# VH-VL binders against q54qk4, part 21

Target 1, 195 residues: q54qk4
Amino acid sequence: MNLSEDVLKGIETLSDEKLINDSVFKHIIDTCFLVILKKKTESDLFDNKAVSSVDTIALKQTFSAFIVFILESMKINYDQSSISDLLEEHKLSSSRIDFISNYFKEYRVAIRKHLSVTNFHFPHIIDVNWRLDLFMKSNAVEKLNTPVYLINLTTEQEENVKGKVQFAATLDQLQDLVFKLRDAQKQIERSSIKS
Below, E stands for the ipSAE of ESMFold2; O stands for the ipSAE of OpenDDE; V2 stands for 0.75 times the mean of E and O plus 0.25 times the DockQ between their complexes.

## First folded at step 4 (VH-VL)

Design e02 (framework fv_olinvacimab)
Fold by ESMFold2-Fast, scan of step 4:
Structure e02 (fold): chain C 195 residues (1-195), chain A 120 residues (1-120), chain B 107 residues (1-107)
Amino acid sequence: as target 1 above (195 residues)
Amino acid sequence: QMQLVQSGAEVKKPGASVKLSCKASGGTFSNYAMSWVRQAPGQRLEWMGGIIPIFGTANYNEKFKSRVTITVDKSASTAYMELSSLRSEDTAVYYCARGRVGATDYFDYWGQGTLVTVSS
Amino acid sequence: NFMLTQPPSVSVSPGKTARITCRGDNIGSDSVHWYQQRPGQAPVLVMYYDSDRPSGIPERFSGSNSGNTATLTISGVEAGDEADYYCQVWDSDDYYVFGTGTKVTVL
């Protein structure tokens, strides 16, 4: 099977029990199969209490990677042992491998029927712009010696702002946040499908 | 084809406990959520709780969580439900049901039901 | 608590169409499943994910779901369709939520 490195990284993220616990894992895998069967949409990925604590970027990347894995497995007719071997190579536990394998057993026939009767295209992701605005404000309080930065985080599509978050952070916290957000933005840009 | 076979009818006094079994055969047990659903005479179906055998994770209806315990024996492909501190209102038919694989949005196979009668 | 309300009963003549409704706030955004329970028997899945039929369920059974109402439709009703029918959704807080149930009588 010829999967991109980003897809393989997304699959390996499914092995990270601290980031993706069993409830989140169950929801991601289930949603992927049902989206392919047109019984759910990508928005259903976020309609579950269990995923509220998981980073949205990581959740979307894992979801996209696993959709590609299902479609490629169907395309080349990967058997159960081949699927299990690949997932084990990418660090999934035996229980998580069995969980995924049973989904393939259950839905293989239904997925092939759906793919044969429709022109299935990978989900078209709406382009979003991520921006981080830094606003420095000196604290005039006599007893406070630590500079505080007011940070504005904006999400937008084209010319419409879709969300805005404000918070205060120290310089060290800000530097760590910027590094993580820049890396996450690059990952989203590489995994997204655009017009 | 999957079959779920439940233990036989029980008659209990108020304050007692009852433990019901549900043995699965002919299908995948570990990945499917095994649930317990009860139905009092003339009343609607009411979910009590369920467990995913492969993960060992049980979830309970808030109404029953202090009195109900659901466990599995994966080697025997058997799910159990123990209900304690029985009251007359617990008189009902208790069903085990298998959810579809994984997330378990619906129940595709049901046991035959076990009648539990609680009377003094 | 999230609640699914069904009419207590529906009466229908043989060969006609029965419609069983399941009402819930914004239920059209949920996936609705339907069970048939004949007297003295365990429930049987007759419709899942709003409009999909399990193997062995006749084409006479169909489903829809939009807005605040999901509907199970049985066309060409037969005497053997007389049963209690329950809708069901999955909810993140309450897990499996069953409707109040509808008794279908064929007379």
Scores: ipSAE 0.071, ipTM 0.581, lowest interface PAE 7.2, mean pLDDT 77

Design e03 (framework fv_solitomab_arm2)
Fold by ESMFold2-Fast, scan of step 4:
Structure e03 (fold): chain C 195 residues (1-195), chain A 120 residues (1-120), chain B 106 residues (1-106)
Amino acid sequence: as target 1 above (195 residues)
Amino acid sequence: DVQLVQSGAEVKKPGASVKVSCKASGGTFSNYAMSWVRQAPGQGLEWIGGIIPIFGTANYADSVKGRFTITTDKSTSTAYMELSSLRSEDTATYYCARGIVGATDYFDYWGQGTTVTVSS
Amino acid sequence: DIVLTQSPATLSLSPGERATLSCRASQSVDYMNWYQQKPGKAPKRWIYYASDRATGVPARFSGSGSGTDYSLTINSLEAEDAATYYCQQYDSWPLTFGGGTKVEIK
């Protein structure tokens, strides 16, 4: 797995029970999976009384790191045992590893389906809206401040039904998606001109 | 209701090229990936390539790379495969199928198949 | 490449019997798809994402499994079920098919 030092440090923050208690831990994990599945947004991370006492920078870093971990795990096809081994290496308790493993078990197929951009049925790409969320810099851990982009896509299906997808992405993931969408838009425009 | 209709059987000599068409009807062509899967007589299925029309991207199996091209014509809702430098091992029924290559994780509709025979 | 091994190569059973077709992957995969192919015909989508039945597939068919071991079960075999069934993965590139299991009716 090609995880940056920033991502690994964010994952290790999930092992710190004094900083991230079980209630906050479960909320972060749940929010990460549901954000990837487009059932929640990053703002839902902060819409919980349990997280009000936790450092905002730590919450954002942990959230961003774990989103990247899920996406990279899917991309390189990490099985359950490989995921568990990595999390154990980064000091997560058995109970926290089990909690995460159950989420991978429940949502793996759904996440894989959503990671395919063509599964979003992009017959017409009429609107691309994005929001940049930046983590504040810390003098102690400069490289933990990885920018995450919140992306909203609006598409129209054959029956004039508009779809919307929302997800968090790293800069590299965003650049890849933007190139693919730009190419799709050009293809649609060229087809319209040629026909 | 989606239908995929392929062009007719082809007989070619070794070293020649063959081009097979697959016309989609009943749905939006550009929204879905189109793949090609071949089956040699009495053998199993082998994916040989696919294209995502809206992105203009294609992927090919190692067994046919350098000799295989997939193209589309959106105005006629048609996908094409072209296989060059034909060998006897290319004798097979070639199926177009909708899906894979990033559009779906499975093939949802299949063409009727086109038999390509390579003989001296 | 992920290799899919299907067993047995051929199943010869009587109507009403239970058929179980196995598909083993050389590496863990998150899902398995199955296609039905009758002689001289194109394959048809049958089961996708390990256990979801395609539209029109009879309830007697079920898919199950995880990791490296997947199966397709026909609870009570009917004459129309005679066909070759192929498993397929696209969990990892390149996508691959199993060698097929031929189901024959006695």
Scores: ipSAE 0.000, ipTM 0.437, lowest interface PAE 14.6, mean pLDDT 75

Design e04 (framework fv_solitomab_arm2)
Fold by ESMFold2-Fast, scan of step 4:
Structure e04 (fold): chain C 195 residues (1-195), chain A 120 residues (1-120), chain B 106 residues (1-106)
Amino acid sequence: as target 1 above (195 residues)
Amino acid sequence: DVQLVQSGAEVKKPGASVKVSCKASGGTFSNYAMSWVRQAPGQGLEWIGGIIPIFGTANYADSVKGRFTITTDKSTSTAYMELSSLRSEDTATYYCARGRVGATDYFDYWGQGTTVTVSS
Amino acid sequence: DIVLTQSPATLSLSPGERATLSCRASQSVSYMNWYQQKPGKAPKRWIYDASNRATGVPARFSGSGSGTDYSLTINSLEAEDAATYYCQQYSDWPYTFGGGTKVEIK
């Protein structure tokens, strides 16, 4: 599994029982699975008195990291032993690993069904705030006499880190991309910058 | 665990075409841009084109436009480059490289390279 | 196209010395990356977004700069650092590379 440095740091935070007590831990895990299933939103993460004493940035980083972990595990069909081994490598206790494993067992079928229907394909973009700039350049590629647009997608992963992606797309492809980015952002907001 | 594995070396005559493959493993193919970068013997790196697999859209450097095509096969997580009307100046090692979409913009993984020699 | 000019072309230094590699862009660049390439091998991501070390890159390497002027510094050069280093802008199509700086250890 290829997990980003930010995701691994979030998972390591889940192992720190002084920062994330058992009540907060269980609330985070439960909320992550239900957000993926569209039964809760990220705002539900903050609707529990147990989290009022927890650092907001740490809470958001842990939440977004664990959502990425669930989605990547589902994509590559990680079995329970592989999931447990990875969590153990990152210092989670046996009790916390068991709790997470039970959630995977309970929700795996529902998540797979949900993901197959929604055709979710942009996990890396949801790591950041994004802004879509559309422009036509004189050197834009033309295919089948259809004009294409060079698109700048500006993102910020951390306060001091920016991402800027350029690509060529037809108008129909751009509209599809915008819809998918908005859907992904609604379901799995990993960015700690604004939310 | 992410690897990009390229096809083997090619020797071609001037005017022929060459097709090189780059198979991605260990990661999500469709969520990344794929680029091709070449390096002539003893020379520097030159970006010659890239594709975003989810859109099927490609962009090419002026040095190869009209002769260069990048395609993908999502079912096998493979990107291809095809360069036609080969010239001696096309002799180089060709690398595929993966770029992230919507994050820090860099080539995070590279293939091992495929040497293409154009000789009479 | 954005042209990247690297200087010097070659640096020949002894172990323990400091190396500073320069990369100058013909116009302002938002994303500058550095790659290390050893003879006969593919380039490796080394520094991204001007100043961030890739995983596994020793702390003696640092990147800095903004706009048109960027630098890669190696404090206390080691034998394993002998390689060619390329800067690369990822801001605009076509993506372009500098000509490379070859670091040699005496």
Scores: ipSAE 0.006, ipTM 0.425, lowest interface PAE 10.8, mean pLDDT 75

Design e05 (framework fv_guselkumab)
Fold by ESMFold2-Fast, scan of step 4:
Structure e05 (fold): chain C 195 residues (1-195), chain A 120 residues (1-120), chain B 111 residues (1-111)
Amino acid sequence: as target 1 above (195 residues)
Amino acid sequence: EVQLVQSGAEVKKPGESLKISCKGSGGTFSNYAISWVRQMPGKGLEWMGGIIPIFGTARYSPSFQGQVTISADKSISTAYLQWSSLKASDTAMYYCARGIVGATDYFDYWGQGTLVTVSS
Amino acid sequence: QSVLTQPPSVSGAPGQRVTISCTGSSSNIGAGYDVHWYQQLPGTAPKLLIYYNSDRPSGVPDRFSGSKSGTSASLAITGLQSEDEADYYCQSWDSSLSGYVFGGGTKLTVL
């Protein structure tokens, strides 16, 4: 498994019992698995009184890092001994490793089922088509003066599974999407360069 | 730094097909639109159309719809302008330019131009 | 005919000021769409000179300025120099055409 330095840092933060006590640790792990299963949202991470004493940035970083770790472990079909070895290498205690291992055992099948139809990470975009959708719900005047495009994104997921995402957008909304993707790419490029 | 490098000058006869290229370097090619702009000898600039490579499809000016095909290959950071059958009236300088297709956009970087001459 | 109207030529002496107009309609500049300006030196590709009505890219001197009012925009050039001899183009967006539109271009001659 090749994990980014940011993900590894987040995992190492989970090993720091002064920053993340056992109550907070259990809440983070539980929330990560249930978010992947679509039973919770990221906002549920902050709705528990146990996490109120933890720095918000650190909490969000550990949450995001562990989500990536779960998804990458599932993607490459990492076995339990490999998961345990990696967590031990990054300083987690035996009790915390056991807690995580029990969650993988409990939810592995359910997560694989969900990953066949959904992905928490951006799918790889391999093809895009856009066209005018004349059957959309709009007033006749708005259709003539504000064209709307039906956008089809062809994405590649795990194990060569190709997905399809459809949405409607105006030309200005498409421009905003491209700017947003550009900014995200610049942030990724910046994070790969160390001062 | 961003640079757009276009293919070399072309001399063609009416009825021939042609495909010219615009290769991007620097920046993220796929996150920007590449537009094609025509300038007939001694005349002004005309926007022909453009493509956003991540969306894989092109938009055209009404005057150029059906006259040309705009495409892109992200793997080599290259956009293309193609004619199935050239006419003498296609004689012009063709520029590629980078931007985002939309109501508020501008063209921040331009290729050096490809001169296309169509004569019998 | 071009969608945006510019005078075909303008002239001035070194050190003087010239203004180049760009006149649109209700479907483009009059609808509130921004105006951008390009400089094309003889034998070269166009270069961005002014964007979003009045902003200058890095490397463009402050003697070039832009403005927009109603259905029209203007490019002002002060302290004219011989190297300013070029064609100048305005550009906007036209909602009825759903595309970019250019002015016909203005040839600036420095006498």
Scores: ipSAE 0.000, ipTM 0.423, lowest interface PAE 13.9, mean pLDDT 75

Design e06 (framework fv_guselkumab)
Fold by ESMFold2-Fast, scan of step 4:
Structure e06 (fold): chain C 195 residues (1-195), chain A 120 residues (1-120), chain B 111 residues (1-111)
Amino acid sequence: as target 1 above (195 residues)
Amino acid sequence: EVQLVQSGAEVKKPGESLKISCKGSGGTFSNYAISWVRQMPGKGLEWMGGIIPIFGTARYSPSFQGQVTISADKSISTAYLQWSSLKASDTAMYYCARGRVGATDYFDYWGQGTLVTVSS
Amino acid sequence: QSVLTQPPSVSGAPGQRVTISCTGSSSNIGAGYDVHWYQQLPGTAPKLLIYGNSNRPSGVPDRFSGSKSGTSASLAITGLQSEDEADYYCQSYDSDLSGYVFGGGTKLTVL
């Protein structure tokens, strides 16, 4: 499983019981699964009184990270032991791992009914460094009834180190991303010609 | 200046193969979805499927899955619709149309249409 | 067969208002997907008339307007003119089919 640093940080934040207490933890996990099933919206988490004392940025990071984790686990058909092993590696307690595992068991079939999972490698981006936000647009959560694509981008961030960026996107978001990346690439090429 | 130009009318017999084309000009061909839309004589519009040339993988309406092949050649800005074995029921006007990237897809530019007649 | 339902025909006299309905379901219009409208003059390719429920492309007169509510959308044409005689199609996206869907079309006759 290839996860971005931001996604890994979001997952590790779920292990910190002083930042994310059990009540908040349960609301985050529950909302992630039900948002994917289009039974809740992101606002159902952020407007919930149980999370009012939690930092909004940290809450958004954990929410987005866990959505990516669910979708990637579905894509590669991770079994329960593989899910548990990965969460343990990122320092979640056994009780929190069990809670998450029970949600995967309960909702796995329903999520697969609503989602189509695919893998796309964007070629020739090796020389460009970009920062991408999960779901790009705020209306993305509202369109979760549409097939969602897991996108892998290969980038080169250091002299000879190849990086990978993963995120979930609807077809509309993927099309928008391709257009914006191509426009940016052409602007860079035009600027280089001026030299 | 954006324009989609389709190949000319075809008259074929049942069982024959056929490939028709849609050539784009102006704008960025590879960044847009190209869809094929069928209109049987005196009937309405049916979306058959489409392709985003940069991805190379076509999507199909359930009723056209396995009936046709949609492909594209980015180097010449051309999309294709192909039948391996035509039927009389394939007699129709076929339009190609361009979808916008990154928005709710609507068809902002249309080809002039290719009339395909299949008769014995 | 069409996934979105339109009346097969509608008629009006010059200067009148007509409305063409487009009825969908919970998997398309009801799911929040936008509705777009196309005009097809006799013997020609369809032309984009309304996009994103209510927006007009450059060159489309303000006599044409679109609206959407619940599982349905409507195209309104005010001040009818003879050149408005055409077939009109609504289009949306359907999540169950993972594809675009059209209405059956409505033939508008002036007079």
Scores: ipSAE 0.000, ipTM 0.435, lowest interface PAE 14.3, mean pLDDT 74

## First folded at step 5 (VH-VL; framework fv_nisevokitug)

Design c01 (at its last look DockQ between E and O 0.35; V2 from the best seeds 0.00; counts 0 for: pae O 12.9 > 2)
Fold by ESMFold2, look of step 5:
Structure c01 (fold): chain C 195 residues (1-195), chain A 120 residues (1-120), chain B 108 residues (1-108)
Amino acid sequence: as target 1 above (195 residues)
Amino acid sequence: QVQLVQSGAEVKKPGSSVKVSCKASGGTFRNYAISWVRQAPGQGLEWMGGIIPIFGEANYAQKFQGRVTITADESTSTAYMELSSLRSEDTAVYYCARGIVGATDYFDYWGQGTLVTVSS
Amino acid sequence: SYELTQPPSVSVAPGQTARITCGANNIGSKSVHWYQQKAGQAPVLVVSYDSDRPSGIPERISGSNSGNTATLTISRVEAGDEADYYCQVWDSSSDYYVFGTGTKVTVL
């Protein structure tokens, strides 16, 4: 399984029971699985009074990290014991590990079905814009200065149909994305016939 | 897959208490939220509270705080709801219910219901 | 607190369409779930997340949710559809699980 340090940090944040109490924890896990299944949207993560105690940027970063964890686990068909071992290594309690494992057990088949019926005609990225941002305060957290890149991808699926993909990333997350894209490019080059 | 089987009907006096059981069969008990929902005769559904056994802490609707105690026994796969200081208005059918996973916005598995009648 | 209002009753002839409304301010921003309860029985989930149908629920039962109104639609009504129907949302600023007032569907 190839998880970035930021993804692993986001997973480890779920072990901080003072920052992420049980009510917040249950909400994050449930929302992650249901967003993948298209039953909820990312806005549902924030439309819950239980999460008001958690900084919105930290909440979204933890949520995004766990989404990546789910998808990568499904890609490799990571078994329940391997998931449990990784979560224990990152300091989650046995109760939280059992809760997460139950979601994997119940939703594996549904997620595979949704991923397999997704068309493989991905929108093409035609433009990239970014800005570095520094948020000064949060309703849930004291004043916090963090360097975060706001990334906008302009996409095109048809000649006349444009889309946008917008996300926030730390420098570390952006560097990991660039590394993975470069590695994917190398894999494509190796797959071609070369003399 | 999951079955929720509740204890039988009860007749109680005002001022007493009742403890209704909900046994989960054929599944993993400790990972799922068990909620209690009541329905007075001719009236609608009313959530009372719930518990996820592995976390051990119950949550209660405001109306029932102080009168209801919800517990779980993992060794018997059984959840309990105890309602104290019974009044005639507590005459109702009491359901246990759960979603497909531990934290969900709805209930897709319901027990058969337990009629509690409060009268002299 | 967040309240879900339903009409008390709906009468419908067999083969016709029953529409059951569930009203609240901006309910379209919430996920709405629907239960069917036949006389003397426990509720049964018939729609989740506005329009998703659990396995075993016939296609003639459907849901929608927009603006201030969610609607459960039962097409080609049969005698077996006679029941009470409840909408429900999850709302953390209330007591979490909020049920509608209920609608009795009577099939002639």
Scores: ipSAE 0.379, ipTM 0.735, lowest interface PAE 3.9, mean pLDDT 83
Fold by OpenDDE, look of step 5:
Structure c01 (fold): chain C 195 residues (1-195), chain A 120 residues (1-120), chain B 108 residues (1-108)
Amino acid sequence: as target 1 above (195 residues)
Amino acid sequence: QVQLVQSGAEVKKPGSSVKVSCKASGGTFRNYAISWVRQAPGQGLEWMGGIIPIFGEANYAQKFQGRVTITADESTSTAYMELSSLRSEDTAVYYCARGIVGATDYFDYWGQGTLVTVSS
Amino acid sequence: SYELTQPPSVSVAPGQTARITCGANNIGSKSVHWYQQKAGQAPVLVVSYDSDRPSGIPERISGSNSGNTATLTISRVEAGDEADYYCQVWDSSSDYYVFGTGTKVTVL
């Protein structure tokens, strides 16, 4: 199975019992499977007092990595022994391997069914266009008769499969968005330095 | 199908201890936890604690900490709940139920319940 | 401590609809589960994750959750629906399972 180094590192992080104690481990694993099954959201990852002791970036990376691992494993219908071997190779304890293996046994069919009908791959932004509309009344904007920016994002899901995301924003909303995106960028940069 | 079978009714004196068993059949403990929930006569359901056998550590409600001990034997697929220093207020039906403590947040299978009567 | 509040009792005529509420601050952000407990029996899961129905549970039983109130709805009530009903959540702050106060449903 072709997993990225980042995914493998995330899996290895799950072996660190000092960083990720049993409570946090259980929560991460459970949340990953339930997010895939649309029973929970990513925000639920942080809805546990046990995770307060874990670095947020590390937690998110580990979560994301394991989601990819689950999805890729199920996509190719990876057998239980192969899953266990991979986890063992990345230094997870026997108990944690068994825990994860049991989740795969429990949710394998359900996840594969979801994979058949749902795309878990997020599209990438490949282009951005915008224009100013001075007279637009939009239900998405609270202020009436205020200049509104129309933003068009061109996305790519797969090679030669393009999509579009369109939304409207006031100047203030746009500034807020830019601020949040810059913050995210900084966090990504920090993460890259640590890796 | 998974079935949880509990030990029989108990009559105990105040100050004594009781140990209730819960055997799972039709499946394994897998990655699930066994929780204990009690119900006093005419009252609601109260979670006491739970254990994930594969990890061996139990989680307890604060109310029962120091007085309740939950254990599990994977070889026999049996969970145990021991409650010490029994009081009349501990008279209740005690249920075991399957659910992962701190993870999966519901109980899908329940034992039939064990009546524990504490009387002088 | 996190507490779930239910009405103590709900009376309903056969064929009518019973609604049982479970109230708590921002309960809509939590996953609510419901149990039916008939007299002298163990609880049975009837709704999971707000609105999911376990196998074997009739379609007459449904759940919803939003804001500060979760609701169990039993349509076309039958005599066999007479029971106590409990809502339940997992509280992340305490790491406890929390049950509602329970609602006795009486079929008139």
Scores: ipSAE 0.000, ipTM 0.545, lowest interface PAE 12.9, mean pLDDT 87
ESMFold2 (binder alone), look of step 5: mean pLDDT 91; pTM 0.936

